# Designs tried in a protein design chat: VH-VL binders against Protein-tyrosine-phosphatase MKP1 (MKP1). Part 9

Target 1, 143 residues: Protein-tyrosine-phosphatase MKP1 (MKP1), of Arabidopsis thaliana (Mouse-ear cress) (q9c5s1r149to291)
Amino acid sequence: ECSKVADHIYVGGDAVAKDKSILKNNGITHILNCVGFICPEYFKSDFCYRSLWLQDSPSEDITSILYDVFDYFEDVREQSGRIFVHCCQGVSRSTSLVIAYLMWREGQSFDDAFQYVKSARGIADPNMGFACQLLQCQKRVHA
Short names: E, the ipSAE of ESMFold2; O, the ipSAE of ESMFold2 at other seeds; V2, 0.75 times the mean of E and O plus 0.25 times the DockQ between their complexes.

## First folded at step 2 (VH-VL; framework fv_unasnemab)

Design u11a (from u11 with light chain S30D; at its last look DockQ between E and O 0.04; V2 from the best seeds 0.00; counts 0 for: pae E 15.9 > 2, placed apart)
Fold by ESMFold2 at other seeds, look of step 2:
Structure u11a (fold): chain C 143 residues (1-143), chain A 122 residues (1-122), chain B 107 residues (1-107)
Amino acid sequence: as target 1 above (143 residues)
Amino acid sequence: EVQLVESGGGLVQPGRSLRLSCTASGFTFSDAWMDWVRQAPGKGLEWVAEIRSKANSYATYYAESVKGRFTISRDDSKSIVYLQMNSLRTEDTALYYCTTDRYYGSRYMDVWGKGTTVTVSS
Amino acid sequence: DIQMTQSPSSVSASVGDRVTITCRASQSVDSYLNWYQQKPGKAPKLLIYAASNLQSGVPSRFSGSGSGTDFTLTISSLQPEDFASYFCQQGYSTPLTFGGGTKVEME
C-alpha cells in the first residue's frame, strides 16, 4: 500500500507505483521514482514525475542529491499536492530520502525520523550505508 | 529458476466445482501480484482473476464472466495461489495459466506456467 | 471494460518480410499496452511492454509503437522462429484485456 508519512508524503514500492487506482484513491499528484532505470513512469498523463537512479548499495551517495529532493518535496507541499515516493519495495531508497527530509524539515535526529517513518511503514530499513550517511550528516541537514 | 506449476484441472460436469493450485518458486512470492489467465481450445487469451500482495491488502479482481463463481486466494507461507471455481459451465472449458503480474513498463504477465486443463461437459 | 481490437486476424508472410500488426483500444490506455508471442502448444511469452520497450532477450527486429488507442507491433525482417500468434494486452486498468490475436503463418 501507500504508507502516509506526512500530509504530503506517501511511500511505497513498485506494486503501488503501477496501480493507478491506489494512487488516485490516496490523492497522489506527484511521483518521485527512485529507480528510474528499472521502473518507468507508468502514468505520465495523470501524475507529475521526477525520476532518480539510485542503487540500493552502501556505496551509493544519497547526500549529494538531498537538497534537490527537499526542494521537490517543498514544491509539492506548497502546491497542496501529495507525492508518492517509491523504489522497488519501498524499504531502503525511498524511505532514506523521506527520513532525510524529516531530519531537515522537522529538525529530528536520525533516530527520531527513522522511528517516525518506521511507525508509518514497518518494513522501512535503510541499508547500512544510507543509515551511516544520514547519521554523519544530521548536523548539516537540520534546518 | 523461476517456476509456476499449476494443478487441479480435470473433467467435470456442469454445476460442479474444482480448485486450481499454482505453486511458485524462484522469486519473492509475497511481493508479487498473481493472476489467472485462460485460453479456450483454439481461442484467444482471457484474463480471469488477480490477487495483489500484502502491501496492497491482498486486493482481488475478477473478470465479469466469473465474478461471483470464482474466488482467487493465496498462501504466502507456502507460495501458492488458488482459484476456487464453483458452478462451472461449459464455457469455462479452457487451459488455465497461472501468471506473475510483474511491474516493469506497465501491468504485464512476465512468467507463465504450462497451464492445467479444465474440461466442463455433460 | 476496455475492448482490444486486433488486426489482421492472420498474416501470410515469407522469411525476410516486414510484418505489422495493429491493436486498437476502445478508450485511451496511455502507453500501457503489451505484446505477447505464443507458439503452438506453448505458453505466451512477453515481447514488448509499455508500448515500445523490448523485454530482455527479445531480438531488435521486434518493435512497438503507439499511445492512446492505436498501437503497432512490427517485425522488421521475419525469421523462421517468428511464425506464431501475437496478442496485445492493455495494462491500464482491471479487468486486463487481450486482443483477439494475429496468427503469422508461412506463405
Scores: ipSAE 0.006, ipTM 0.511, lowest interface PAE 14.7, mean pLDDT 86
Fold by ESMFold2, look of step 2:
Order: sequence, then structure tokens, then C-alpha cells
Structure u11a (fold): chain C 143 residues (1-143), chain A 122 residues (1-122), chain B 107 residues (1-107)
Amino acid sequence: as target 1 above (143 residues)
Amino acid sequence: EVQLVESGGGLVQPGRSLRLSCTASGFTFSDAWMDWVRQAPGKGLEWVAEIRSKANSYATYYAESVKGRFTISRDDSKSIVYLQMNSLRTEDTALYYCTTDRYYGSRYMDVWGKGTTVTVSS
Amino acid sequence: DIQMTQSPSSVSASVGDRVTITCRASQSVDSYLNWYQQKPGKAPKLLIYAASNLQSGVPSRFSGSGSGTDFTLTISSLQPEDFASYFCQQGYSTPLTFGGGTKVEME
């Protein structure tokens, strides 16, 4: 399922990532693939891809890439594009990056950003390590 | 044909330095994560260090036993990974293997060199 | 750090025997558990990646199972070339860690 989280941000899993019709019907222009070691860039001629190699592991370090991800989301928004952010199931990795973006962009706490994403995508469930990392960097993200 | 060839091992006294090199061929080195693993005589395997690709900002990680003393680096133009070993101790005596992860994110080592021996002894 | 406890440390077996080696992680590693074979004087060789996936060129008598914290390598019918040491390794988090090894030797 393709979940709209913000005007320019959609979240889902591999099933949506490999369905060109769903992506085009939602006006997707850019794709952030969090699981480049598993999911290929299915439609390179149709969409602008960026791939990350994140494990769904409590020990995976996502904080080192956050500002690069934020910059990419902002570039898409400034181009009036729509980005589809996915991992395998659209539960942990992809939602964690979107939660972090809302914390940064909107000044929300982790809990408020998580609630917002979860209201748009009920299965959103960052692993404990990702949640801890976002809580730990909350002051830095808010600047 | 995928190959990893380690060099630079030898006999060295405690407190001295040594630099290991690993030359890679037969695959896209710049996309690969590269690791060093060591094996003391008659002992098991111990992971030592890892350097990730340019896409991961060349992030480096170290075993606690070598942190602050060893530095991993790479030269993508030459397809070489290095291990600079400073302040060597007798406990660092081992066969040092260079390894690669051709399947990024899986964190397993499918290609191994034959290793280069480092002996730290007075 | 994730500690890997491998059992047994050695096993005496005969050709044709079924050999089972276990590996326990101090915390969940999902399916990111690998198995290696090392013969004397040789570099380790990958057998199984991600708990149960057989590496290309590895005989089908080798199999892996498990998830979370408990993992098993099984050799269904031991062959003469299988007398070697076996290591598990978690690829879940840095620092990567290995089990202590299991030496499979002729009875």
C-alpha cells in the first residue's frame, strides 16, 4: 500500500515500488530506495532514483545520513516533485527517515512525528535502535 | 576472476608500526565494503576493521582491541585497502585476511585473500 | 557488542554421519548469520549466508536454519573433505563477531 504522509512524501513497500501504475497514479517523480541490496531500481527510465543500503537492525546507524536525506526531500519539494520512500514492507526503515524529516522540518518531537506518520500509515513501526537514535539526536535535528 | 592479495606482513617489535596493503581485482572495488579479519595462531577469527564505500562516506569501524591504534583506509583509483597498525602489541600477532562484501548490506565475507602474517615479538 | 557462542567446540565423527553445529547470539540478529568452513592452512570459505542461503558451489548436504538468536548448521552426510573447522558470524551490527569455531574431526 502507497501511503501519503506529506504533500511531497509517500511511503510504502516493495509491492508498490515495483508497480509503475501505482507510482504514476500518485504522481511520483523520485524514489528513495532504502534497501538497495534487496530491491532494484525497477523503473530507472521513469523516475529519479536514490538508493541507500539500510538493514532493519537496531545497530544500523541512520544518523550519519539524515542531513543528506533531508536535503534530498527538500530538493524534491522545491521542484514540486513527489518522492516515494520505501523499504521491503514500509514499516521501519522508510518510516524512520520520514519521521526524522518531520522532526527536522516541523520541529516536532519524535513522539509527535511518529504519531503523524502512523496516522497516515498504521503499520509504521521503527525498530528500537532507530527510535533510540532519533530520540538521541532530537536536539541536533531541531537545531 | 576475483582476487584479494595481502602484503606488508613481517616480524616487528612491540611498539613499532606496520602497514598492510590489499590489492583487489575482478570486481567493482569502489562499490565494495572492505574488511580486515585476523586469526592468531591456533585461534579463531577476529574482525578488525571495516571501511565502507564512497556512497557511505567512507565510514570506518574498528574492533575495540585496535581502536585508536589501527587505521583503515582505501584508494579507489588503485583498488587498494590499507591497514596502518601503530603501537603494535604481541597480542596483534596473527594472520591478517582482507575480505570484501560484494553484496552490500548483507555483511558477509564471500571473498578472502590468503592472508599476510604479522608477528610482534621482542 | 553481540557475542556469538558456538557449540560444540569439537566433534568427532565418521564419514556418513549427520553433524549439527549450533550458534547462539547474545541478542537478535534477525537472519544475518553466516557460516564459514576453514581447512588447515586455508582461508575461510563462505558456506551459508543470511541463515539459510547456500552459497554457489557449496554441496547440498550443507544446510542452515534459525533466526533471531539460535542458529544451526547441519551436514546431512559427512564426507571426507568436510573434516574442517566451522565458524558462525553475525553480520547484523558492527563490530562484526564470530563464534569460537567447531572443529569436525575424524573419529
Scores: ipSAE 0.000, ipTM 0.500, lowest interface PAE 15.9, mean pLDDT 86
ESMFold2 (binder alone), look of step 2: mean pLDDT 93; pTM 0.938

Design u11b (from u11 with heavy chain T99A T100R; at its last look DockQ between E and O 0.43; V2 from the best seeds 0.00; counts 0 for: pae E 13.6 > 2)
Fold by ESMFold2, look of step 5:
Structure u11b (fold): chain C 143 residues (1-143), chain A 122 residues (1-122), chain B 107 residues (1-107)
Amino acid sequence: as target 1 above (143 residues)
Amino acid sequence: EVQLVESGGGLVQPGRSLRLSCTASGFTFSDAWMDWVRQAPGKGLEWVAEIRSKANSYATYYAESVKGRFTISRDDSKSIVYLQMNSLRTEDTALYYCARDRYYGSRYMDVWGKGTTVTVSS
Amino acid sequence: DIQMTQSPSSVSASVGDRVTITCRASQSVSSYLNWYQQKPGKAPKLLIYAASNLQSGVPSRFSGSGSGTDFTLTISSLQPEDFASYFCQQGYSTPLTFGGGTKVEME
């Protein structure tokens, strides 16, 4: 369930987040925990953690944090690290942030980035609010 | 030029305390993870302690042989890392190195000081 | 803790020789194995990180290989400045641990 999306980006749910052997076998060095309300930092001595507090709700505004998330993904890449991005099931919150990053870094449309992430992780399904937000901001996130 | 300079070593009796200092220059100290590594006379290297950056909440970790007796700390405004060594034992006799720790997919130390000698004997 | 077994403990060699040092971990460390050189009276110097990556400024005669539990440092043609002790170190899991060292001496 640990899905490789890019050389430095992996996506999954809480089941992977709490499995040290899967994380180590995929060379994970950093964790982006999208659900700091719910999931603890399971292995804080072995990985670098960053937490966000996102609701899986159409009314949750993710656009205000996107450039902070992009900076963090780029910091990890520049450190030759690998980041595991997770929420509870790895379906909506975590995949939405990765889709946005691919739109920004690769210049992809929302639809193309979504299909790319979905080919790597078939259960990827951003909620309608996140999808609409990314569609509305795609001209601004293209690099 | 990147440099680490240790100080504070000396000769002490068992049960006493010493505090080591390591002054850093030539890099952004507040972003760095810092380690202490020791080497007993004629012996190999033993990792002792680490302290992470502000971004990692200054998390600290210790070798089992020193846990509860040694405390690592840092002062980012002075670019200094400290090692407070309490309840010293003869087995703590070593050359103590300060090192910059990298976290680029593996943990490795790319910059080392010259070390400061701690001798614990009665 | 992950124990690192390094062999041989000592090597007698001449300038121009090929020298091979091995390091074995008590459990898999993936590729997270580093090599250091230490000359007498000096601090350790990083040579190779993450099994095979040569540190900046290190001569190309040094190379590393391996993954999992078995790792090798090779000096392809020994130079006078290479007589030193060499240590492996796993960077996989806290606590970080070092091998016992290998002393490369002039024959």
Scores: ipSAE 0.005, ipTM 0.573, lowest interface PAE 13.6, mean pLDDT 88
Fold by ESMFold2 at other seeds, look of step 2:
Structure u11b (fold): chain C 143 residues (1-143), chain A 122 residues (1-122), chain B 107 residues (1-107)
Amino acid sequence: as target 1 above (143 residues)
Amino acid sequence: EVQLVESGGGLVQPGRSLRLSCTASGFTFSDAWMDWVRQAPGKGLEWVAEIRSKANSYATYYAESVKGRFTISRDDSKSIVYLQMNSLRTEDTALYYCARDRYYGSRYMDVWGKGTTVTVSS
Amino acid sequence: DIQMTQSPSSVSASVGDRVTITCRASQSVSSYLNWYQQKPGKAPKLLIYAASNLQSGVPSRFSGSGSGTDFTLTISSLQPEDFASYFCQQGYSTPLTFGGGTKVEME
């Protein structure tokens, strides 16, 4: 369930987040924990963690943090690291942030970025609020 | 030129305290993770402590043999890492190295100082 | 703690010899195994990181291989400056641990 989406980006759920051997075998160096309320930093001594406190709710505002997340993904890429982005199941919160990043970095539409992520991780399914937010911010992200 | 220079070693009696310093130059110290590694006379290497960067909230980790007695800290404005050693034991006698830790997926020390000697003897 | 068992503890060798040193972890460390050289009175020097990656400035006669629990360091043709002690170190999990060392001596 550790899905490779890009050379430096991997996505999954809590089951992978708590399995050190899977993380190490995929060369993971950094972890973006989207659900700091729920999942602890399981291996804080072994990986570089950043935690966000996102609810899987259509009313949760993710657009306000996107550029901070993009900066983090780019820092990992520039250092030749690999980031594991997770929420509970690797379905909505984590995949939404990765979709947004691909829209920004690759100039992809929401639909194209979503299909790209979904081809790598078939269960990817941002909640409707996240999807709407990413569609609404598409013009800003491409600028 | 990347350099690490340790100081503060010496001869002390058991139960006493000593503070080691390591001055860094030639790299962005505030981004680096820093470690202490020791080597007893004629013995192998033993990892002692680690302090991470500001981005990791200066998290610290210790070998079980020193936990509760040693404290690692850093001053990014001076590019110095410290090791405060309390309740010293004869088993702490060693050459203490400061090292730069690479933290991206693996922990390996790519830069080492020359070390400072700590002798704990009655 | 992950124990690192290094063998042999010493090797007597001549210039030009192929020297192999082995390192075994008590549990899998993936590819996160590093090799250091230490000459008498000097600090350790990184040779190889993450099993097989040669550190900049290290001669190509040094190579590393292995994954999981079993790793080797090979010196393909020993040179006079290679008489030293060699240590493996796992970078997989805290606490970081080292092998006991292998001393390569002139016979």
Scores: ipSAE 0.006, ipTM 0.609, lowest interface PAE 11.6, mean pLDDT 88
ESMFold2, look of step 2: ipSAE 0.000; ipTM 0.598
ESMFold2 (binder alone), look of step 2: mean pLDDT 94; pTM 0.950
ESMFold2 (binder alone), look of step 5: mean pLDDT 94; pTM 0.950
ESMFold2 at other seeds, look of step 5: ipSAE 0.006; ipTM 0.612

## First folded at step 4 (VH-VL)

Design b4a (from b4 with heavy chain S55T Y103S, light chain W32Y; framework fv_brolucizumab; at its last look DockQ between E and O 0.49; V2 from the best seeds 0.00; counts 0 for: pae E 11.1 > 2, grease 20.4 > 18.9)
Fold by ESMFold2, look of step 5:
Structure b4a (fold): chain C 143 residues (1-143), chain A 119 residues (1-119), chain B 110 residues (1-110)
Amino acid sequence: as target 1 above (143 residues)
Amino acid sequence: EVQLVESGGGLVQPGGSLRLSCTASGFSFSSGYWMTWVRQAPGKGLEWVGFIYHTGYTYYATWAKGRFTISRDNSKNTLYLQMNSLRAEDTAVYYCARELYDSGRFDYWGQGTLVTVSS
Amino acid sequence: EIVMTQSPSTLSASVGDRVIITCQASQDISSYLAWYQQKPGKAPKLLIYAASSLESGVPSRFSGSGSGAEFTLTISSLQPDDFATYYCQQYNTYSWTPYTFGQGTKLTVL
């Protein structure tokens, strides 16, 4: 399932990442692959790819990459592109990055951003470490 | 054979603008290559400026974003760097370079074109 | 940002010498490292990619080694054509940072 979270941001899992027709039908132009060590860049000639190597582990540090991810999302929006953000299942890693973006861009609390993403994608469920990290950096991203 | 030729460098006042060109031969920009701009200030090392994906979308170093714009014209097989609000620290030789996406390396470079920003 | 630090910054050597240049990354970049040679007034030339793979047409006297955060370029028997400045470059896209180059190592005739 390819879930629209914002005008330029879509979220899903590997099943959507493998399906060129779904990606094209949603107007996807850019891909953020959170699990580059598991999922290849399936359609390199059709989409612009960026890959991260994130484990779905409470000890994985996502805060160090957040502003790079925000810059990429903004770059895509400014070029009128649409980005598909995925991990394996579209549950924890990809949704955590999108939650962080909404906190930064819209000034939302973690709870509000999480509920917004969950309303668009009901299986969204960041692991406890990611949730704690986003709560801890909330004041910084709002400053 | 693969060749890259830059042009458009010269002397410009601070706050001015300049457009660089890079004409490619021996390959097509849309055949799976990223095209990159790298600069080198006099007596200094190499600094990445930004690139254009094989699909036509762009990405930049943080310091270049907002002042520099990379574009291309497929019919002329030409890459461009539009440089605005130029400063003295932008004085450098500007190279265009080719990278096969996923390769992570710059296998062909142009000869460079010098941009001098001074009063 | 991944900072690349080369050592030494300058080096004098004679034809026939074995030359060793090192490059240190500020974080683990696996084997995503390239080496370039640049002569005065010329563009850089790719020598080595993936830390140890020779680019096509590069003489076998050049070799690279290392992984993680420490890398080495070796010239086994220096030739007159090898006097130049050498740069390492990281391209670890899985850490998703801009490409960065070392500050260079200038190799001059003794």
Scores: ipSAE 0.011, ipTM 0.610, lowest interface PAE 9.3, mean pLDDT 87
Fold by ESMFold2-Fast, scan of step 4:
Formats: sequence, C-alpha cells, structure tokens
Structure b4a (fold): chain C 143 residues (1-143), chain A 119 residues (1-119), chain B 110 residues (1-110)
Amino acid sequence: as target 1 above (143 residues)
Amino acid sequence: EVQLVESGGGLVQPGGSLRLSCTASGFSFSSGYWMTWVRQAPGKGLEWVGFIYHTGYTYYATWAKGRFTISRDNSKNTLYLQMNSLRAEDTAVYYCARELYDSGRFDYWGQGTLVTVSS
Amino acid sequence: EIVMTQSPSTLSASVGDRVIITCQASQDISSYLAWYQQKPGKAPKLLIYAASSLESGVPSRFSGSGSGAEFTLTISSLQPDDFATYYCQQYNTYSWTPYTFGQGTKLTVL
C-alpha cells in the first residue's frame, strides 16, 4: 500500500515500488530506495532515483544521514515533486526516515510523529535501534 | 560525432550573474541522458556542480544550492547553468558532460568555458 | 561528503615505465569508481569505469583495479601521449554525495 504521510511524501514497500501504475497515479516523481542492495531501481526512465543501503537492524546508524535526507525531501518539495520512500515492507527503514523528517519539520515529538505516520500506515514500526536514535535526536533538539 | 559546446563564459564582478549554455550534437537529450556541470578553478582539480535528470529535475552540490540553477531545453538540445551571487571562488572553467542515467560514466565532455569573477 | 584522496599528487616518469596511481575513498564505494585523463587546456577523457572496465577506444596499457575503498590505475608501458593529470571519481549513488573527484595526480616527464 502506498501511504500518503505529507503532501510530497509517500511511503510503501517493494510491492508498490514494482507497480508503476500506482506510482504514476499518486503523482510520484522521485523515489528514495532505502534498500538498494535488495531492490533495484525498477523504472529509471520514469522516476528520479536516490538509493541507500540501510539494514533493518538496531545497529544501523540512521542519525548520520538524517539531515541529508531532510535536505533531499525539502529539495524535491521546492521543485513541486513527490517522493515515494520505500524499503522491503515499508515497516521500519522508510518509516523511520519519514518520522524523523516530521519531527524536524513540524517540531513534533517522536511519539506524535510516529502515531501520525502509523495512522497513515498501520504497519509502521521502527526497529528498537531506530526508535532510540530518534528519541536521542529529540532530546538534543529540546535540551 | 558526439559533441558538446559550452558558451557564455566571461568576466563578471562579484555579486553578478551569468548564464552558461551547452549545445549538444550527435545525440538527443530525449535519449535518457542526465547532463552535468563540472568546474575546475585555475590550477586546481575537478569539482562537481550539479546535474539534471532526463525528467528535468535537478540535484546540486551543497555549496551550489540556491545560487546555481540547471535547466535543459530538449527541443534545442541545450543545457544551461544560471549562476547568481557570484564570488571570486567561482572563477573556473565550466564543463558540461553527459551520463547515460544509470551508468555513472561521463563519457563526453565539452571543451569548457572560462568564468572569471573579479572586480 | 565522500572524500577521494589520490597518491601521489605529482609523479615523474620516463617513457616505457610502469606507472601506478592510487585512489582512496573515505567510505566503501563498492566498484563505483571512474578514472579520467586530462591534458592541459582540454576537457577530461573517461578511461576506466566500474573500477576496472576499459572505456571503448582507450589503449589496453591502461588498467584499473580495486574495490571498496582502495583503487589503482596502472599504465603498463608509459607512452609520450600519457603525460597528463589523472583523476579518480566516485559515483556511489548509495551515498548522499553522488560524485566526488580526487585532487588529481600530475604525471610529468622525468
């Protein structure tokens, strides 16, 4: 399922990433593939791809890339584009990046941003390590 | 056969603006090529500026964002670089180059056009 | 940003010599590495892509090797036409810096 979490941000898994019709119907222009080592860039002639190599493990460091991801999301928004962010199932990796972005952009707590994303995409469930990293980011901003 | 020709370089004062063009022949922009700009300050190395996807969307080096804009006109087979708020450190030869969109290879480059920013 | 560092920055050699230039990436870039040759007053020319694949029309004396973070460009028997500056360039789209060039290695006549 292709879940809208902001005007310019959509989240899903590999099933949607393989479905050009769903992507086109949602006005997607850009695809952030969080799992480049697993899923190829299926439609390079149709979309602007950016790929990442994120493992769905508590030890993966997402904190180091967050501001780069935010800049990317903002750049696409400023160009009137729409990003589809995906991993294998759209449960942890892709949702964690989007939760972080909403925390940063809207000034939301982790819990508020997570519940918002979960309301748009019921299966959203960042792994423990990602959740801890985002909570630490929250503490630094609010300290 | 394939040729890229840059033009529009020259002397500009700090704070000024300049637009560079890169005209392609021997291939079509509609064939899925990303187009990129790379610059080289006198006596220095190569530095990537930004690229434009075959779709017309752009991606820039962090230092270029907000000051430089890349665009393309597929009907004229021409690539552009609009440069604003120029600084002395922008003095460089500016090259255009093509890349087949998933290859990572800059297989053809233009001859370069010199931009000098000084008062 | 992925930083690309070349060694040496300058190199003097004689025709017929075997020349080796190295390139170090600050992060793992797999095999997403290209080599370019640039002569004074001219645009760069692609020599090698995917770390070891020779571009069409490039002489076989040029070869590339390496993966991960360390790469080499080898010229097996230097010719007069090979005196130039050589640049490595990463194109790892799995990082946030899509393209970064090394500082260059200037190859001059000994």
Scores: ipSAE 0.534, ipTM 0.836, lowest interface PAE 2.1, mean pLDDT 89
Fold by ESMFold2 at other seeds, look of step 5:
Structure b4a (fold): chain C 143 residues (1-143), chain A 119 residues (1-119), chain B 110 residues (1-110)
Amino acid sequence: as target 1 above (143 residues)
Amino acid sequence: EVQLVESGGGLVQPGGSLRLSCTASGFSFSSGYWMTWVRQAPGKGLEWVGFIYHTGYTYYATWAKGRFTISRDNSKNTLYLQMNSLRAEDTAVYYCARELYDSGRFDYWGQGTLVTVSS
Amino acid sequence: EIVMTQSPSTLSASVGDRVIITCQASQDISSYLAWYQQKPGKAPKLLIYAASSLESGVPSRFSGSGSGAEFTLTISSLQPDDFATYYCQQYNTYSWTPYTFGQGTKLTVL
């Protein structure tokens, strides 16, 4: 499923990433593919793509890219676009980036942002390493 | 024959604005090409400014965002760079270049247009 | 941002010499690297893409090699037309600045 988390942010897995009709029906204009080493850019002629190589591993460092991801989400919002953020199942990698964005943009704690994303997408479950990283950078992203 | 021709460069004062044009011939912007602006300060290297996706959405270098705007007019096959709040460090030759999707190949470049920002 | 560092910054050579220019990326860019030639007053010209693929119409004395973070451009036998500045450029869209260029290597007559 394609889960709406914010007016401009949608989250899902590879099954949605492969389905042009679902993407078009949700008005998607941009795609952030968190698993570029696994998933290709399925509809390159229809959407604007950005790809990342993120492992679903507690040792994967996501904090080094957070402000670049925030800038990209804001760029999409400012152009009235809609971004679909995906990994394989839409559970850990993609949801972690969206949680971080809500912490930054809305000033939410990790716990509040996580519950917000989880209410929109019940299977959201960042791995322990991602969760720890977001907790540790909470003060920094609010500043 | 594919050709790109920039125009609109010149002398401006700091804080001023300028619009550059890049007219394309031999292909259509809507045929899957990304169009890019690259600049080169005198005696310096090349610096990416931003591009416009084949879909019409844009993406910019961080330093250009908010000050520079890329747009296009498909009926005139023309790419634009609107430059606002110009600074001395924006002095450069500005090139437009073509890339097929995200292929990484800037196969055609214009000859460039010089922008000089000086009081 | 991926920083591209070229070596050397300047190079003097004679017609007929073999020239090697290197380019180091600050992170793995796989083979997403291009080489450009630029002559004074002219736009850059694409020579090599995908690290080693020769662009159509480029003389076979030009070759590229490398992958990951280290790349080379080789001119096997310099010709008078080859004195120019050379730039490497990464185009890995995993970078948030998807196009960065090396600082250039100016190749001059000895």
Scores: ipSAE 0.017, ipTM 0.653, lowest interface PAE 8.1, mean pLDDT 87
ESMFold2 (binder alone), look of step 5: mean pLDDT 89; pTM 0.916
ESMFold2, look of step 7: ipSAE 0.000; ipTM 0.570
ESMFold2 (binder alone), look of step 7: mean pLDDT 89; pTM 0.915
ESMFold2 at other seeds, look of step 7: ipSAE 0.012; ipTM 0.632

Design b4b (from b4 with heavy chain Y101D Y103S, light chain S95D; framework fv_brolucizumab)
Fold by ESMFold2-Fast, scan of step 4:
Structure b4b (fold): chain C 143 residues (1-143), chain A 119 residues (1-119), chain B 110 residues (1-110)
Amino acid sequence: as target 1 above (143 residues)
Amino acid sequence: EVQLVESGGGLVQPGGSLRLSCTASGFSFSSGYWMTWVRQAPGKGLEWVGFIYHSGYTYYATWAKGRFTISRDNSKNTLYLQMNSLRAEDTAVYYCARELDDSGRFDYWGQGTLVTVSS
Amino acid sequence: EIVMTQSPSTLSASVGDRVIITCQASQDISSWLAWYQQKPGKAPKLLIYAASSLESGVPSRFSGSGSGAEFTLTISSLQPDDFATYYCQQYNTYDWTPYTFGQGTKLTVL
């Protein structure tokens, strides 16, 4: 399922990433592929792609890329675009980046941003390491 | 026959701005073609600047983001590169090129236009 | 950014020689690699895309091979028109930069 989690941000898994019709019907213009080592950029002529190589592991460092991701989300918004953010199942990697963005942009706590994303996409569940990193970011953002 | 012709190059002082144009013939921008800018400093290799998708959205090399803007006018079959806050390091021949389909391949290139950033 | 490294940076050869130019990506780029030829004062010309697909109108003496991180451009029998600089270019979008070129390999007369 392609879940709308913000005005310009949609989240899903590989099944949606492979479905050009779903992407076009939701007005998607940009795709952030969080799993470039697993999923190719299926429709490069139709969408603007950015790929990351994120493992769904507690040891993966997402903090180092957060501001690059935020810049990308802001660029898409400023162009009146819509970004589809995906990993394999749209559970941990893609949702973690979106949660971080909402924390940064809207000044939300991790818990508030997570519940907001989970209300739009029920299967959203960041792995323990990502959750811990975002809780640390909460202190840095609101310092 | 497909042709791309760049124009607008010249001498500009550091901190200045310059707009390059690339006029296409033999195909229509209203089709699904992507357009790209690639530059080459004197005696150096090729460096990708950015591209514009058929939908009008743009992506830039990290060093170009914030200073360079790519746009297109489908009715005039013309591609633009707006360059701001120019530095000596931006001195290069600037090429426009067409990207065919999903392949990431630049199948046709313009002849290039020289931009010299110097006092 | 994905760094593309070509080897050698310069190469001298004679007409009729078999020439091999290599290109190494800092990360796995699957088959998303193109090869270009550039003559002095001219724009680059596409030779090969998708690592091994010959562009229409390019002589069959040019061939490409490889996948992942190691790629090769081969000229089976060098012609006078082939003395030029050759560039590889990846188009697998990692590290926030969609496209990067190798530094180039200059092919000169021995």
Scores: ipSAE 0.000, ipTM 0.572, lowest interface PAE 12.6, mean pLDDT 86

